VH-VL binders against Phosphate-specific transport system accessory protein PhoU homolog 1. Designs and how they scored, part 30

Target 1, 219 residues: Phosphate-specific transport system accessory protein PhoU homolog 1, of Methanothermobacter thermautotrophicus (o27767)
Amino acid sequence: MEKKYPRILFRKRLKDLRKDMEEVSQKTLKTHKLAVDLLMEYDEEKKEKVIKNSRAIDDMVFNLERKAISLIAAEQPVAGDLRFIEACIKVGSHLKRIGYLAANIAEAAEKLKDEEIPRRPLEDLKHMSDFVQMMLSKGIYAFLDQNMEMARELRHDDDKVDDLFDQTLEHVTRSMFEDKESISYLVNLLFIARFLERVGDRAVSIADRTIFMITCEKP
Short names: E, the ipSAE of ESMFold2; O, the ipSAE of OpenDDE; V2, 0.75 times the mean of E and O plus 0.25 times the DockQ between their complexes.

## First folded at step 14 (VH-VL; framework fv_cixutumumab)

Design o1 (from n5 with heavy chain A33T; at its last look DockQ between E and O 0.81; V2 from the best seeds 0.79)
Fold by OpenDDE, look of step 14:
Structure o1 (fold): chain C 219 residues (1-219), chain A 119 residues (1-119), chain B 108 residues (1-108)
Amino acid sequence: as target 1 above (219 residues)
Amino acid sequence: EVQLVQSGAEVKKPGSSVKVSCKASGYTFSDYTISWVRQAPGQGLEWMGWIEPIYGTANYAQKFQGRVTITADKSTSTAYMELSSLRSEDTAVYYCARGRYYPYAFDIWGKGTTVTVSS
Amino acid sequence: SSELTQDPAVSVALGQTVRITCQGDSLRNYYATWYQQKPGQAPILVIYGEDNRPSGIPDRFSGSSSGNTASLTITGAQAEDEADYYCNSRDTSGNHVVFGGGTKLTVL
């Protein structure tokens, strides 16, 4: 492609990069939502969709990185433009990881589909998953909208996730103690809780990257 | 307009090599992959391999390993496919295609290059 | 590497609905992509991902997946839809691309 209008072309490429970020972000949100929904109502087709989506997210992120690197190499961006491109790469990496965590959640949910799950541990995980879904949405939209105020809230939210994890751990452990025969499948509840916690961590990281992108300061 | 322009038809002897070119225009060459797909007369599509122009890394189908080489020149926005040790069964139309969205989703195709291998 | 299988030929009456199916183990993990090819022409992308249509592709084309299968559905087949249709995807390793054998669609 001939470089007739460098500035216009550069802006167009940045816009395209942002569009790609929006697309993969939405895919990630939907995929995570599907995965956590499996905890309450397992569906084989939805599980398969989560797996396919996780792979798709991986491909989308790789494509995004290619475009980002291509843009840096060709246009030599500086200041805010450079930070934005770098943030896209970093955030993309977090989204890819979240996609895989969603797949892990879906697989763990499958292990529970034919088992009798105690009410309280399940409720705890539901609450935790809803909260983490909220955090993920908040982190992604903080980045896309360049909203520092929203981004700064995520660290506080992370403390809540930690509390929810501890609560879940306590109740699952109690259930295990009451019925030792259930340990073989209830351990999957703990795996899911850990996966959710890691998704929360990634949301915080997305928020931190957003703050750095805007302020050049370490949050 | 986004397009892939391929080199002209080739007639080759068995045992020789052929190198087909694919020039990209209308988009940033390094932003997308280029795959090569061939189609023998009356047969289906067969994936040969692809390249990441920005990295210069190529991946090949197992069937063609050691016999095909895919390269890319970013300065000219051109991809190349070289197939060696040609056989009669290599007679086919060879397509280059741009990978978009998912790397295996080919949204832009060249018009194809006919390669005929005959004694 | 894994393979994708398609029926070699299917027929549909004008205005009716037809489904072309692609089957393979890799489709459990990856979405299929669908192409239309007419005689003497290069293939055209018609469906990718779960159910995405490129610009210019009529909305009568749709995609779906179930288990180890993917399907292209044409709702209200037109005469111009007569063509060969190919599916592709990543193989089971995820490192290569594989095509189905193609399906010849005849519009009656």
Scores: ipSAE 0.846, ipTM 0.924, lowest interface PAE 0.6, mean pLDDT 94
Fold by ESMFold2, look of step 14:
Structure o1 (fold): chain C 219 residues (1-219), chain A 119 residues (1-119), chain B 108 residues (1-108)
Amino acid sequence: as target 1 above (219 residues)
Amino acid sequence: EVQLVQSGAEVKKPGSSVKVSCKASGYTFSDYTISWVRQAPGQGLEWMGWIEPIYGTANYAQKFQGRVTITADKSTSTAYMELSSLRSEDTAVYYCARGRYYPYAFDIWGKGTTVTVSS
Amino acid sequence: SSELTQDPAVSVALGQTVRITCQGDSLRNYYATWYQQKPGQAPILVIYGEDNRPSGIPDRFSGSSSGNTASLTITGAQAEDEADYYCNSRDTSGNHVVFGGGTKLTVL
C-alpha cells in the first residue's frame, strides 16, 4: 500500500470519525428528548421510535468503535490525535447507554399513559427531565466543540440532579402513602427518576472524558 | 471507487469444500464488517455470517455454524468464506457485502460468486 | 432466529403508489433495511434506519415502521422499479441478521 500525503489521508480518516461521532451524538440527543416528551404527553408512535432509535444508536456505536480501533491500529497516532480517538470510543459507550436509558424511560412512560400522576411528583419529574436534557446537550456540545468550560460546569449541574432525585423520591413516596392503590403505577415514576439520574451521570462522564482529551489530566 | 471484488465461479462435488474471496478497495478494510449472503436459484437472500476484520472475529448464522468459516486478511484487504461438507442445496450465488451505516445495512456488494455443487 | 415475512408478490400501475411490507417480532426493536435486486444483479441498498436513502436512490422511495411491521413505499412507480425487494434486520436476540423472503414487484 503506497502512502502518499499521509498527513492528509490520516486527517481525512479522523474527520470521518468525527462526523460519525457527531451523527450518533445528535441522534442520542433527539432520542432522549423524544423519551422525556413521553412523560408529559404519551404518544405511541414516539415510543416506538425511541425504542428503535436506541438500537440504531447501538449499531452506529458498534461501527464507530471498530472504525476508531482500526484507525489506532493502522496509524498508531500519538498525543492529541490518540486522545481524540480514545475519547470517541469512551463517549460512544456512554451514548449507547443513554440510548438504552431513553428506551427504559419510554417503556415506563407507557405504563403511566392512562394514569393520573399526582401534581407534586409530576412537577418534580418535569423539572428533572428538563434539567437532565440540558445536561446531556451541554455534555455532547462540550465534547463536539472541545469546550472545557461547558464540560467543567457539569460537575455542579450533577449536584442539582441529585437534589431533584431526592425531592422526587420524597414526594412519590408521600403519594404512595396517601393512596396505596396507586403504588403499582407510581413505582414507574421512581424508575423514570432513576433513569434520568443515570443519564445525568453519563453526561458528566462525557464531560470528564472531554476534559481528559484536552488536558491529559484525570478529571 | 469503493468496490468488493470476488473470486470466480466454482463447480464442486458433494462433500467437498469451497473458499470464496472478497477483496476490498477504495476504503479502509478494517473499518467495517463484511457479511456473506447467499442466494440459491430462484430463492431469496440468506445471511451466512460476518467478520469484523479489525479483530478477526466472526459471527455465524445458526444454520451454518460448524460448516462455515469466515476469515479476513488485513494485509491484503481480503475476506474469505469457506463452506465445507457441500451438498446440492448449497448451489447458490455467494455475495460479500459491507455493513456501512449499521452492521446489517449493506451499502456495497460484490458481484457474487456462483458455486455449483454437482456430481 | 426471528422470521421476517414478506408477501411474495405485489403489483402496481405505472405512476401509482405501492407499499411493500416486512413483518417480524424483531422489528419492534430494530429498523429494517431495504434492498432492490434486479435479475442477474447484486442487491442495492435502498433504505436504512427510519427513512434514510443512500446517495443515488430516488426520493420516491421511503421507509416507515409501526409495531412489528416495516414498510417500503414507492410513490409514482416507474418501469425501472420492477424488481425483487428484500428487507433485513437483526433477529430478536440482536446477535444475527435475518432477511425477509423477498417481494417481487411488478409494474403494470
Scores: ipSAE 0.716, ipTM 0.878, lowest interface PAE 1.6, mean pLDDT 91
ESMFold2 (binder alone), look of step 14: mean pLDDT 92; pTM 0.947

Design o2 (from n5 with heavy chain T28I; at its last look DockQ between E and O 0.83; V2 from the best seeds 0.00; counts 0 for: pae E 2.1 > 2)
Fold by OpenDDE, look of step 14:
Structure o2 (fold): chain C 219 residues (1-219), chain A 119 residues (1-119), chain B 108 residues (1-108)
Amino acid sequence: as target 1 above (219 residues)
Amino acid sequence: EVQLVQSGAEVKKPGSSVKVSCKASGYIFSDYAISWVRQAPGQGLEWMGWIEPIYGTANYAQKFQGRVTITADKSTSTAYMELSSLRSEDTAVYYCARGRYYPYAFDIWGKGTTVTVSS
Amino acid sequence: SSELTQDPAVSVALGQTVRITCQGDSLRNYYATWYQQKPGQAPILVIYGEDNRPSGIPDRFSGSSSGNTASLTITGAQAEDEADYYCNSRDTSGNHVVFGGGTKLTVL
């Protein structure tokens, strides 16, 4: 493509990059939601969709990185434009990881589908998953909307996730103690809890990258 | 307009090599992978390999490993496919295609290059 | 590598619905992509990512997946839909692309 209008082309490419970010972000949110829903009601087709989506997110992120690098190489952007492109790459990486964590959650949920899960641990995980879903949404939209106030809330939210994890751990452990025969499958509840915590961490990282993108300051 | 323009038809002897070109226009060449797909007369589509122009990295189908070379020239927005040790079975239409969305989703195709291998 | 399998031929009456199916182990992990090819022409992308249509593709084309299968459905087949249809996807390794054998669709 000939560069007849460099500025216009550059802006168009940035716009396209943003659009790609929006698309992969939405897919990631939906995929995570599907995965956590499996905890309450397992469905084989939904599990398969989570897996396929995680792979798709990986491909989308790869494409995004390629475009970002291509843009840097061709246009040599500076200041805010450069920080935005860099943020897209970093955030994309977090989204890819979240996709795979969603797949892990789905696989762990499958291990629980035919088992009797104690009420309290399940409720704890439901609460934790809902909260992490909220965090993920908040982090993504903070980035897309360049909302620093929203981004700054995520660190505080992370403390809540830690508390929820500890609570889940306690109740799952208690259940294990009460029924040793259940340990073989209840351990998957702990895996899920840890996966959710990691998703929360990624949301915080997305928020931190957003703050840096806007202020050039380490949060 | 986004398009892929391929080089003209080739007639080759067995044992020789052929190099087909695919010139991209209407989009940023480095933003998308280019795949090569061939189709023998009356047969189905067969994926040969792809290249990431920005990185210069190529990936090949196992069947063609060691016999096909895919390259890209970013300065001319052109991808190349070279197939060596030609056989009669290599007679086919060879397509270049742009990978979009997912790398294996080919949204833009060249019109194809007919390669005939005959003694 | 893995393979994708398709029925070699299917037929549909004008205005009716037809489903073309692609089967393979890799489809458990990856979405299928569908192409339409008419004689003497290059393939055209019709469905990607299970159920996404590129611009210009009629909404009578739709995609779905289940287990190790993917399907292209044409709801209200038109005469111009007569063509060969190919599915592709990544193989089980995820490192290569594989095509199905193609399905010839005849509109009656």
Scores: ipSAE 0.817, ipTM 0.911, lowest interface PAE 0.7, mean pLDDT 94
Fold by ESMFold2, look of step 14:
Structure o2 (fold): chain C 219 residues (1-219), chain A 119 residues (1-119), chain B 108 residues (1-108)
Amino acid sequence: as target 1 above (219 residues)
Amino acid sequence: EVQLVQSGAEVKKPGSSVKVSCKASGYIFSDYAISWVRQAPGQGLEWMGWIEPIYGTANYAQKFQGRVTITADKSTSTAYMELSSLRSEDTAVYYCARGRYYPYAFDIWGKGTTVTVSS
Amino acid sequence: SSELTQDPAVSVALGQTVRITCQGDSLRNYYATWYQQKPGQAPILVIYGEDNRPSGIPDRFSGSSSGNTASLTITGAQAEDEADYYCNSRDTSGNHVVFGGGTKLTVL
């Protein structure tokens, strides 16, 4: 499959790269879901799993990036294939950062495990976390399926995350004003809200790379 | 078939150097890091470092920094490990291994190269 | 601490279940990978990541982790499982690779 059948080998290498992308994408999605679940129901084993998965994603992306660069250097891919390989590198970087954001969410959730969270901020975070999880799923599947219509929908979803973040900030700040001794743990709710907002931003960035891969135009 | 084929056994004197080769076949050499791992007689495994063949960059275990040089020749799909200033405690079997799933998850190993350091 | 610690030896009766453990501070942050080595042979990868088996590894091998400890579990142990078992992972800095000292498994 080397020099004698170069296009067969190239197609096999592309399929292998796509499989690696699917594997790391699925692990990232599952890891973020585990982290979000900790906000509502803390579990030490799940927190440890989120931490280890974030490092595993980093390592998977390490191998994937080098494989992608090796493929470009050796094969001089055609424009459509080149855009796919480039998208794998860019999306891989976003998935790595989403993995670390999930770890940050899990660490913040641990700091809240024994605290009684005010009802309004907790409801806001549940709504925000559910919505961001949906955005991440949509972004990943839009990329894997190369679905431009699904990718474009994330722009509208982003506005909702901004609204949910603002509502959460307002309710947490209000709780801090009414009970200054709660400030030390309520700060973690603001960290979690910011981490969720950043995951949403990364999901939109994955969608932008998907649109660029399909159209070759800046989103 | 995916293989890492290593050079043959070597006998060396203290203070000299040894260079062990590791030829990859059955897969694309530049896609994965190659690690070097040694095992002294009756002892455990010890990681020495790895190389990223696409860039020619290496990462060395702190213990071996300054004595080990790991290189790759993409044209021959061959990695090399050179250990200098040999001591009797460097007597070991030296393995090369491919990092498949993670860089430290070694799915394919060479058969090992025995290096004996004696007066 | 970058050390990975394994018990030097463990025994199991034929058909029974055994756990081989690997402990170290880095295992709070990194999955361990597990290898089987028979005398005079190179190691063979048996478990990586959370609980992934490469092709050709029997389903009686599984992995788990908690805290700073990773475990390799062999259910229904067979005579051919008698070997040395090593774990590895990243060190606490994340920059390098470390191995445990190895565990000799004897099947009785």
Scores: ipSAE 0.630, ipTM 0.856, lowest interface PAE 2.1, mean pLDDT 90
ESMFold2 (binder alone), look of step 14: mean pLDDT 92; pTM 0.945

Design o3 (from n5 with light chain N52E; at its last look DockQ between E and O 0.80; V2 from the best seeds 0.00; counts 0 for: pae E 3.4 > 2)
Fold by ESMFold2, look of step 14:
Structure o3 (fold): chain C 219 residues (1-219), chain A 119 residues (1-119), chain B 108 residues (1-108)
Amino acid sequence: as target 1 above (219 residues)
Amino acid sequence: EVQLVQSGAEVKKPGSSVKVSCKASGYTFSDYAISWVRQAPGQGLEWMGWIEPIYGTANYAQKFQGRVTITADKSTSTAYMELSSLRSEDTAVYYCARGRYYPYAFDIWGKGTTVTVSS
Amino acid sequence: SSELTQDPAVSVALGQTVRITCQGDSLRNYYATWYQQKPGQAPILVIYGEDERPSGIPDRFSGSSSGNTASLTITGAQAEDEADYYCNSRDTSGNHVVFGGGTKLTVL
């Protein structure tokens, strides 16, 4: 068949891929928010939603990767268009991992639902979760808006996550020392802190991919 | 218009094979998985497997592993399902379906191909 | 092969609300998807992603889930809603697809 405006069709397919990236990114951001909210106020239906959303993100990323590869194979894009398609694939992989980390946070929150969490560790985790949520949002929007300055800022933000992780570790281990009967459930607070730190790492990785997409230089 | 057009009805003897085609039009064939789903008379839907045309990778239901082969021809936008060692229990309508939102959410279906296995 | 369980039949009075259920352990981890099938026709997608309606599906169709159970709800049932309804999802391993056995909806 004769195509009248081949560049229009290519641009439409690229716009469709961007729409898919926006959709999976927003679902990932919402899913992580749902997961961290469970620590403060557990809700079984929200926990189940986080689990299902993590599986759906996996499926959405798989579909997105298929479309990206199909677009490369059919259109042989170059320069900035190729870098954008490649970034979609790699950012998609990070979003998939963040979805699974959100599920892990939700599972750990379930194990704490009937326990009285010590004040200091709980405050630490709330601060850490809020900060990591901001990092994830920043990483996603830096990518979607191609904002290099925002992407570069995440390395400084990551230092705060490291501080909060260290503080949480100290307060949780002190709480374990003070109450041996709490040790089995307090371990879940350390797991949550580690999962949050890894979400922060993934946000930094999204920022690194964004910088490469814009500059074609190693982050 | 997005559609999946399947090959016509077939009558087969036990022990033979059947190959059903499914031609896609109105969308980019390589973007989505194509599943094969069958329905015996008066019975429910049964997933047989899918193919991802961009990779040529097929995933088969355990029940059909070893008897089914699902392939795709990207140049003609056509998926194929071949079922071997046919039995009377294989008498069914065979559908192809596109997985759009995720691989098992079938938004477009072919009209079905009736395969009858009798001596 | 019966990892998703549906009641074989359900009835609803014209204009009333009906709920069709689908049960299976995989539904704790995976979305349910719902299809409508009329005699001699291919299925059509009515709900995906647990609770999303594709374009062209009336808003009287809605989906929900709790635990290992997914539900398709039809409010204000109409005569044209009389059909077989199937759910599907991934199996427990996540490697394959499984359908429920189907529910025949009769509108009285």
Scores: ipSAE 0.430, ipTM 0.790, lowest interface PAE 3.4, mean pLDDT 89
Fold by OpenDDE, look of step 14:
Structure o3 (fold): chain C 219 residues (1-219), chain A 119 residues (1-119), chain B 108 residues (1-108)
Amino acid sequence: as target 1 above (219 residues)
Amino acid sequence: EVQLVQSGAEVKKPGSSVKVSCKASGYTFSDYAISWVRQAPGQGLEWMGWIEPIYGTANYAQKFQGRVTITADKSTSTAYMELSSLRSEDTAVYYCARGRYYPYAFDIWGKGTTVTVSS
Amino acid sequence: SSELTQDPAVSVALGQTVRITCQGDSLRNYYATWYQQKPGQAPILVIYGEDERPSGIPDRFSGSSSGNTASLTITGAQAEDEADYYCNSRDTSGNHVVFGGGTKLTVL
């Protein structure tokens, strides 16, 4: 492409990069939602969709990184533009990881589909998954909207996730103790809880990157 | 307009090599992978390999490993496919294609380059 | 490497619905991409992802997937839809691209 209008082209490329970020973000949110929904009602087709989406997110993030690096190499952006591009790369990495965590959740849910799950542990995981979904949404939109106030809330939210994890752990362990024969499949509840906690951590990381992108300060 | 312009038809002898070019325009060359796909007369599409112009890294189908070389020149926005040790079975239309959305989703295609291998 | 299989030929009456199916193990993990090719022309991308259409592709084209299969559906086939249709995807390793054998669609 001819560089007749460098500034216009540069702005267009940034806009395209943002659009790509929006797209992969939305796919990640939807994929995570699908995965956690499997806990309440397992569906083989939805599970398959989660897996395919996780792969798609991986490809989308790779494309995003390629464009970002291409942009840096060609335009040598500075200051806020550079920080934005860098943030896109890092946030993309977190989204990719979240996609794979969603796949892990889906696979763990499959292990539970034919088993009788105690009510309390299941309720705990439902609550935790809903909260983590909220955190993920908040982190992503904080980044996309460059909302520092929203981003700063995520660290506090993370404490709540930790509490929910501990609660889930307690109730699952109790169930295991009451029925030793259930240990073989109930362990998947703990895996899911850990995966959710990791998704929460990624949401916090996205928020931290957002704050840095805007302020140049370590949160 | 986004397009891929390929070099002209080639007639080659068995055992020789052919190098086909694919010039990209209308978009940033380094932002997308370029794949090469061939089609023998009356046959289906066959993926040969792709290159990431920004990185210079290429990936090849197992069938063509050691015989095909895909390169890219960012300064001219041109991708190349070189196929060596040509055989009659290599007679085909060779396409370059831009990978978008997913690397294997080819949204822009060249018009194809006919390569004929005959004694 | 993994393979994708398609029926070599299918027919559809004008205005009717037809489904072209692609089958392969890699489709359990990856979406299929669909192309339309007319004689003497380069292929045209018609469906990618689960059910995404590029600009310019009519909405009568749609995509779906189930298990190790992916399908292209044409709802209300038109005369101009007569063509060869190819699916592709990543192989099972995820490192390469593989095409189906193609399906010749005849509009009656």
Scores: ipSAE 0.883, ipTM 0.942, lowest interface PAE 0.6, mean pLDDT 95
ESMFold2 (binder alone), look of step 14: mean pLDDT 92; pTM 0.944

